VH-VL binders against o04291r164to392. Designs and how they scored, part 13

Target 1, 229 residues: o04291r164to392
Amino acid sequence: DANNPAGLLSIAEEALAEFLSKATGTAVDWVQMIGMKPGPDSIGIVAISRNCSGIAARACGLVSLEPMKVAEILKDRPSWLRDCRSVDTLSVIPAGNGGTIELIYTQMYAPTTLAAARDFWTLRYSTCLEDGSYVVCERSLTSATGGPTGPPSSNFVRAEMKPSGFLIRPCDGGGSILHIVDHVDLDAWSVPEVMRPLYESSKILAQKMTVAALRHVRQIAQETSGEVQ
Short names: E, the ipSAE of ESMFold2; O, the ipSAE of ESMFold2 at other seeds; V2, 0.75 times the mean of E and O plus 0.25 times the DockQ between their complexes.

## First folded at step 3 (VH-VL; framework fv_ragifilimab)

Design k4 (at its last look DockQ between E and O 0.83; V2 from the best seeds 0.00; counts 0 for: pae E 13.4 > 2)
Fold by ESMFold2 at other seeds, look of step 3:
Structure k4 (fold): chain C 229 residues (1-229), chain A 120 residues (1-120), chain B 113 residues (1-113)
Amino acid sequence: as target 1 above (229 residues)
Amino acid sequence: QVQLVQSGAEVKKPGASVKVSCKGSGYTFTAYYMYWVRQAPGQGLEWIGVINPNSGATTYNQKFKDRATMTVDKSISTAYMELSRLRSDDTAVYYCTRSGWESPHYMDVWGQGTLVTVSS
Amino acid sequence: DIVMTQSPDSLAVSLGERATINCKSSQSVFYSSNNKNYLTWYQQKPGQPPKLLIYWASTRESGVPDRFSGSGSGTDFTLTISSLQAEDVAVYHCQQYYSLPFTFGQGTKLEIK
């Protein structure tokens, strides 16, 4: 049923709705991180989860790049996510609404030798919203969601990505407002008890993934804005 | 500034126990691993164990597992290491030290050390 | 247990000259899953606790002068001080943090010749 476009679009649309409720709403109990900012020259807001399933982080900031360019940069996770070992797109499916569905296998490096590295089997959905915003959202495919079974995880622990992604709103006069949500369950229970903070801390997630993404896009924006003569 | 301040020197007889304290300040105590390391006079460094100050979970060097007990009182940001059934070869400076930012297994801040002397 | 062996046990080097300290592990401390060597170097001045110099075999800790560098991979590692200063008189320790128990080299005492 593995390649059923209508079923995959239903999963994608549910992921989009859940992601947006986190990015622009209160689906997660967010706590702002006053001492953590994306950079000194931009308005940046970083928040982490409290009392939620898994761990979550959110950031928003201004970038001087067009929404589609921001999406291209952030889809290339190995280029900015230090712990990302590989991203393999196994299937690309047109959504029939101008959007694109991708089935993705991601492998991560481990922060410690005392626990196995994590991998992810996900659906990533890219689409343009009615207001001109561009969205890239992603969630794990499991037996509960339906969809194709992923590659075997013989040397990895299969982690779960809950609806996560990037909401990129164009600004009047150029540039974008970027909202990032990362929400994951890294299977902290399978990790030796003394090491579990590495896998269950929303603050560490924010520092290593969410803030890193925003910082990377803003660095490229500085380099790009200096190229016009 | 980040500091680890340990209790003062101890003199003990063989067969006794000693409990060394380590108070952390200038950082979020429960967000960093705490390690205990010792150094006998004129000798190298020896790892005793690690404690997660948030959960109280521990892992010991097997050499010390039967005699060492690491605990935390997070309400006062203080870690403890108790070594029982002391012998003369337990005479050493005992250090508490915390984990590094990127990896919890390398030690970026050290206490001043606590000399424990075991003699009859 | 992974045994860490330093060489030499002590050395004397003239001010402004290069000092080289070696550390060998009995097993590889390179973790292919994240492409990192799990090795640190510490400096311990007389009467003081150890101080972190280098982690991941070659990454300098913040505030460590550029004259300190680490190199090597797998089982063989080197700490180099490119131009020895008077304040560098210390014992230097390597440590692996690849597997439990974490272990240290025996130390190398560095003195001015």
Scores: ipSAE 0.005, ipTM 0.496, lowest interface PAE 11.6, mean pLDDT 86
Fold by ESMFold2, look of step 3:
Structure k4 (fold): chain C 229 residues (1-229), chain A 120 residues (1-120), chain B 113 residues (1-113)
Amino acid sequence: as target 1 above (229 residues)
Amino acid sequence: QVQLVQSGAEVKKPGASVKVSCKGSGYTFTAYYMYWVRQAPGQGLEWIGVINPNSGATTYNQKFKDRATMTVDKSISTAYMELSRLRSDDTAVYYCTRSGWESPHYMDVWGQGTLVTVSS
Amino acid sequence: DIVMTQSPDSLAVSLGERATINCKSSQSVFYSSNNKNYLTWYQQKPGQPPKLLIYWASTRESGVPDRFSGSGSGTDFTLTISSLQAEDVAVYHCQQYYSLPFTFGQGTKLEIK
């Protein structure tokens, strides 16, 4: 049964484990982007992948909001991701441990008319860790992972999101430390060679997604009286 | 600070070839697409092609595919466009231009142009 | 190839008055997957290379004065200068970047009356 909650939880827990190994470990060969350092005016620390399947980016930064608020802002992907056309949550399933599993269909704008826009069919898993950290991780559902088949689509190329997401650690004295990992395979080899860098550059991924998410949350924290209490 | 500086004017005879250079400065040369566009006297602009300076990959307007060759030397941040089997109607100003930071489709910085005159 | 046709070929407009330049493509340059029109306007002053004014049909490039605006969709596009300044004397080009080869209109020469 593709909709079996126990099967979906198994996929979710595998995604969580892989995401955490990327966010705080060396599961990806990370190279730091020069000029991104901690400080009063800095966005945070940003790294991009070298020699991995697909492309990946990672960021770590401080935000003056509690973990749950950070999670809620970032889960609303169209509000901050410029290239996100639509997000449709088709199912929400309680995980039984206080966490939730969402089945999500996402359509993205294309940067060029010479290749089809990408879409994603994903499982997103939100849960609280033993140390009080909150995590939101996400990965594509494919024939290899199991799980239900996504909606049919025309005019899109189904892309793959490898385990990605947000790890949000509460800070003593308020606020959060936010770790972001984006890891995708946009099927770059299906586009003309001259356009391929738009689909296979970890630096472009970092600029368009990973850094954009961190900047958005930090801007909201500065604009509201909702700083972590 | 962002600049594209092209080689000087050329005078050629029909049947010859010309190679125009374009040096980029003030930006990361390999992070932007490079386009070549020409403008005949008193006429509009005509797209020749695009090159990815990082990979060397090219796409040409079919009108020029058999006669135009675009290359780069990324060690000196320089792009080249060579046009062979010149005719008198190839007389034009030839421009290099780069894409915007987020799209290879529109051209945000232009070189000063190189006049190529083809006359017998 | 998508043919871009501008009208008029030239126009003269008094200082402070409104100038309107039209551009028509032989095929739609609207991409429904992202709701964008793949159309750019350039300004080319005498003896100078073209300069980017407007992309996505209606988005002004940084540093372009508010008097410049672009409108239209699909096959019909308009560049408007709401209050003509002496410095706006130039040839204006539209360009599609929807499909290869990318093509330009023939240009519209704008002069002060």
Scores: ipSAE 0.005, ipTM 0.468, lowest interface PAE 13.4, mean pLDDT 85
ESMFold2 (binder alone), look of step 3: mean pLDDT 92; pTM 0.933

Design k5 (at its last look DockQ between E and O 0.02; V2 from the best seeds 0.00; counts 0 for: pae E 15.5 > 2, placed apart)
Fold by ESMFold2 at other seeds, look of step 3:
Structure k5 (fold): chain C 229 residues (1-229), chain A 120 residues (1-120), chain B 113 residues (1-113)
Amino acid sequence: as target 1 above (229 residues)
Amino acid sequence: QVQLVQSGAEVKKPGASVKVSCKGSGYTFTAYYMYWVRQAPGQGLEWIGVINPNSGATTYNQKFKDRATMTVDKSISTAYMELSRLRSDDTAVYYCTRSGSESPRYMDVWGQGTLVTVSS
Amino acid sequence: DIVMTQSPDSLAVSLGERATINCKSSQSVFYSSNNKNYLTWYQQKPGQPPKLLIYWASTRESGVPDRFSGSGSGTDFTLTISSLQAEDVAVYHCQQYYSLPFTFGQGTKLEIK
């Protein structure tokens, strides 16, 4: 049964486990980005993938907002992801134990007129960990994973999101430490060879998604006192 | 020079399977989608599916989803299509074809074709 | 599935004359975001695989003679051969690549009258 809640929870829990191994471990061969130094204006610690399937980026930084506010902001992908054309949450399913599963269709603008725009069909899982951390992880649904078939991608190239997301740990004294992992396969072979670096660069991914998300949350924290506890 | 060279003609009985190979040369094999298309005698062209030779990801025409299997061995720049539970109406020329340079969604280079005959 | 319908099923045209083949899709294959029609024309000579002639409905593939041209938009498309040559005897196929599954017209057989 493609729509079975138990089957979707199994997919969600596998995505969570894999995301956490990337966010806090070495499931991806991480290389710290050149020029990203701690300091007053630093964005945080940013790393990019080496020798992995697809492209990946990771960031870790402090934000002066409580974990659930950070999660709320980052779930609103169009508010911070410049190339996001639309996000359509097609189903919201309680996962039990307080977690939530969402089935999401996302369309992106194309960066050039030479390539078709990408879309994504994903499962997003939000839950609170035992230590008070809040996690939002996401991965594409495919025939290999199981789950329902997504909308047709008539005008888009279906890209793959590998387990990705946000781990938001509360800090003593208020605020949060935010871990972000973006891991995608943008189907770079579907564009002319001269354009492929735009679709295969972990550095561009970091700049456009991972760093953008962290910068956005920090900007909101500066504009407000934030929800610290 | 871009070329797709397919394996030779096959004769099969109903219920058997066939595996057609397609070797690409003269281009970066993993940089282009590989399509499979067939043409029954006296009939038009029918799309079977597409494989991303870098990732191995596949998309099948629903008509063939439970009987066709596309794979790639990128170390030898070779794609494969296996069709199982053959019927007499599977008699056709099977083509591999490469995606276009201006879009992944059309086909610009075709293999010579592999005739598969299913005796009923 | 998008159904592609060609007309006529066959035609005979005198050498040096204009040949016109039509292709109609059951849904628009025009994508307004990039201003492109997702339609190809292939030529298939007897005993040979198809050969790409036209993509984006009107763009000629490299090495295709100038006498071949494509036109149309949305659901109605035309392949024109301005001055038929003996080597142009073939079956011509249109194909949409707008949505999966990609589908072909039934083919139009072109002969010399």
Scores: ipSAE 0.000, ipTM 0.428, lowest interface PAE 15.1, mean pLDDT 85
Fold by ESMFold2, look of step 3:
Structure k5 (fold): chain C 229 residues (1-229), chain A 120 residues (1-120), chain B 113 residues (1-113)
Amino acid sequence: as target 1 above (229 residues)
Amino acid sequence: QVQLVQSGAEVKKPGASVKVSCKGSGYTFTAYYMYWVRQAPGQGLEWIGVINPNSGATTYNQKFKDRATMTVDKSISTAYMELSRLRSDDTAVYYCTRSGSESPRYMDVWGQGTLVTVSS
Amino acid sequence: DIVMTQSPDSLAVSLGERATINCKSSQSVFYSSNNKNYLTWYQQKPGQPPKLLIYWASTRESGVPDRFSGSGSGTDFTLTISSLQAEDVAVYHCQQYYSLPFTFGQGTKLEIK
């Protein structure tokens, strides 16, 4: 039953806990990306996974927007994720604790015509923490997690999103500090061997998804700052 | 909950072909790889191949590449494995098995098996 | 092809005692990028299909009793049953899923002494 909010909330709370342990802790063996230049034009601190299941990337940076606005922008994945083909929100469920649970079907463009594009069937959980931080976390719904069965994956390879998302902390004096975690398993066995490194690279994940999100929010923040007056 | 149900036992002559079916239920059929594995009487397990039921993409053990054909019918959540030019040493129980939930590379749920007997 | 070799071929163990089954691969099944050993253990009772016990060499599948444990890395792996029960009479198979074709050990038959 798609309307069993106690079961969906349990999945959502587990995803939140795991996401936070990745975003602010060492649940993943993080390695800083070499080559970031210091200065006001730098995008922030970026790390990639070593020795974990799947591939993962993390970024942390300052943005001059309030947490709610940052969350609004980043939830609109097609507006900033170049390879995102479509996002369908199939269900929106109040969590009973003031948060929101969404059941989401996402399709991605493939980087090559020689392999099938990926899709995702996920639960996305948005909530506000006691310290005023806003969290949007997301994970795949699979037979192992429970929850409703997703749309058929015709012409797509169903990929797995492990607990991922955005932690948006308010800053003293305004603005936010944004933590981003992307953690996925893209089913590399479904592609020809010569292309598999593209599907197993945490650096590519960081560049295409994690860093792209941070850049997009920072760019909007600069554009809207010019319209304050 | 998760279940793989295979077609019944078959008796074939050398040179014939056999097609085994495997119907999945209790899970999203296209979200997991389907493997085929066989076991000759009293012997160990032998991997035949894997199919991605979403795309139809296949990878075969080279031993079977020229004789085995794996397909799916997504509309009825059913996978098929056909083995042609049968020999007496193809007598075995043939299993379908689903990929694992934590990785597509291992097998977590097995069908009941289909005995194929090849006799002159 | 990675050859998987189990030892012993058969083993008789008294109820409540420890059973140990070894599996050796002809090349490493450890992938340093994710720090995982690509090895499973299956249990196969007479007339039944194999049943997954352990994946990633040491991670127990849901619903598998605590008495089953896996250990080892690289090329040498061990399945241990800490306190044998009558229902554990079976053939046990290791399998590598590091490189194609995926291959199985020849099996170890476990009996009650």
Scores: ipSAE 0.000, ipTM 0.431, lowest interface PAE 15.5, mean pLDDT 85
ESMFold2 (binder alone), look of step 3: mean pLDDT 93; pTM 0.947

Design k6 (at its last look DockQ between E and O 0.30; V2 from the best seeds 0.00; counts 0 for: pae O 13.3 > 2)
Fold by ESMFold2, look of step 3:
Structure k6 (fold): chain C 229 residues (1-229), chain A 120 residues (1-120), chain B 113 residues (1-113)
Amino acid sequence: as target 1 above (229 residues)
Amino acid sequence: QVQLVQSGAEVKKPGASVKVSCKGSGYTFTAYYMYWVRQAPGQGLEWIGVINPNSGATTYNQKFKDRATMTVDKSISTAYMELSRLRSDDTAVYYCTRSGSEYPHYMDVWGQGTLVTVSS
Amino acid sequence: DIVMTQSPDSLAVSLGERATINCKSSQSVFYSSNNKNYLTWYQQKPGQPPKLLIYWASTRESGVPDRFSGSGSGTDFTLTISSLQAEDVAVYHCQQYYSLPFTFGQGTKLEIK
């Protein structure tokens, strides 16, 4: 049953597989965003989706922090995501493989007063891969996936997070290679037509979320340089 | 005043079903989880499940998933829990309880309880 | 399921004295990512429903007297009543809300000696 640990692990493992195929593969039709950085490559490579369900963005960059520290920083979404109002972990389930499953309720601020703010009910799965990489992936729980029911959303529009997250590969000599995928459906049809670009643009998603996360962790790494090795 | 008021005591025979009601008042009924918990005489508390009263979606303790049915009627701010194929060890006080105002996973308001007695 | 075990099953304490009730979980209910213990305490007077006293292991619910305090972390938790009053005669329950299904301790009956 999807309400027990074995069922939740099945959902988590499927989310992991889908996330990895997006992060390092071609599961999404990615379009590279050359010139998104102001000068010489300072953050890494950024791509946005073309012709997929919802909107998606991907980034890859170097960070001079250990994988676990990167994960710790990025799991604290309110600290770096401007539009994140709250993140509540409602349940924590140890996975049998040493990983952790969280059931998370997230509320977002709306960028406009013309549409209701979005919220998310998600499963977040953190685990270590065989090659020493650390992964934090996340996806919405819906009637289609199974799993426990989420909180009522009376003042919010329940948005969908498709398999998304962070893949953090350790580098020889220290530091990490960080892959980020954000893939969401914000229910753009529920807003006035004039406002829909804010909810349908993978470029805006990349700027506000994907690049923001990479920039934040790199900034912390530079402020920590010389003390963390 | 936030309040949960439950239906009165029931006496049932083994094999029957019982349906307990719980009316919420003094708050937005559809904005909070509704939980069901029971307590056999002289025993501890046992969680039955939770319903999202806005969507009607439910999550049951696996022990009860085959016999318990939770529903809501939003128009009258009332939740229901039906337990089928009753046994004598289902004799208990059944409580409805609401999620916390700031933390949706602990229970801050409880109904008065409904005694269900299962006797031949 | 996370099993919650309370001790003692019952105790008697003189008015004005300190009462201590223990609760142990079969698995940690502490989550290091948010630094919180997912543990509540309820008071249940005879013939009444439970009433929330403490959440997050140590945070008093509004209106709960200062004589009630919660402490502990991980798997070991304590409810303390610093100066027992007559109205504190009740059964006390701990509950974890870390993982589904939510589970309760068996209860501790507190009486006046």
Scores: ipSAE 0.572, ipTM 0.829, lowest interface PAE 2.6, mean pLDDT 89
Fold by ESMFold2 at other seeds, look of step 3:
Structure k6 (fold): chain C 229 residues (1-229), chain A 120 residues (1-120), chain B 113 residues (1-113)
Amino acid sequence: as target 1 above (229 residues)
Amino acid sequence: QVQLVQSGAEVKKPGASVKVSCKGSGYTFTAYYMYWVRQAPGQGLEWIGVINPNSGATTYNQKFKDRATMTVDKSISTAYMELSRLRSDDTAVYYCTRSGSEYPHYMDVWGQGTLVTVSS
Amino acid sequence: DIVMTQSPDSLAVSLGERATINCKSSQSVFYSSNNKNYLTWYQQKPGQPPKLLIYWASTRESGVPDRFSGSGSGTDFTLTISSLQAEDVAVYHCQQYYSLPFTFGQGTKLEIK
């Protein structure tokens, strides 16, 4: 049954596989963004989706922190995602392989008084891969996926997160290579027509979320252990 | 001010079904989870499940999954729990209870309880 | 399922004295990522439904007197009533909301000596 630990693990593993195919493969039609400069040095490679369901962005960059520390920082979304109002872990399920499944309710601020704020009901799966990489992936739970029912959303528009997250590969000698994928459907038809392009822009998603995450962790790395290489 | 008012006590035979109602008032009914919990005589509390009153979506304790059905009628701010194939050990007080604040971490308002007695 | 075990099953305490009720979980209900303990305490007076006293292990619900306090972390939790009053005669329950299904302790009956 999808509400028990075995069913939740199945959802989590499918989300992980789909996330990895986006992060390191061609599951999304990626267009690289030349000249997108997040800070004093090049932050990394950033790409946005062109023709996909919803909107997506990914980034890949170097960070001078160990994988677990990077994961710890990025799991705390309110600390780096400006539009994130709250993140609440409603339930925690051990995965039995050292991994952890969380059921998470996230509320976002509305960008304007003209549109309702979005919220998310998600499964987040954290685990270590065989090669020592750490992964944190996340996807919405819906009636189609199964899983426990989410909180009522009477004041919010329930948005959908498609498999998204962080892949953090250790580097020899220290530090990490960070891959980020954000893939969402913000329900653009529920906003005034003049605002729809803002809710359908993968470039805006990249700037507000994907690049912001990478910039944040790199800034912490500089403050903690000196300049990143 | 926030209140949950349940239907009256019921006496049933083994094998029958019972449907308990719970009417919420003094708050936005569809904005909070509704839980069902029971308490057998001399025993502790037992969680049956939760319903999202806005969508009607449910999550059950697996112990009750095959016999319990939770529903909502939004138009009258009322939740229902039906338990089928009753046994004598289903004799208990059945409570509806609301989630605390906007987050479903705990239960802050309880109905008065509905005694269901199953006897041959 | 996480099993919640209370101790003692019953106790009698003189008016004005301290009452202590323990609750132990079979697994930790502390989540290090948010630094929270997923534990509540309820009071149930004779013939009445349970009433929420404390959530997040130590946060008092609005209107709950200061004589009630909660403490502990991980698997071991305590409800303390600092100066027992006659109206505190009740059964007290702990409950975890860390993982589904939610589970309750068996209850602790508190009486006046």
Scores: ipSAE 0.447, ipTM 0.795, lowest interface PAE 3.4, mean pLDDT 88
ESMFold2 (binder alone), look of step 3: mean pLDDT 92; pTM 0.941
ESMFold2, look of step 4: ipSAE 0.006; ipTM 0.515
ESMFold2 (binder alone), look of step 4: mean pLDDT 92; pTM 0.941
ESMFold2 at other seeds, look of step 4: ipSAE 0.006; ipTM 0.504

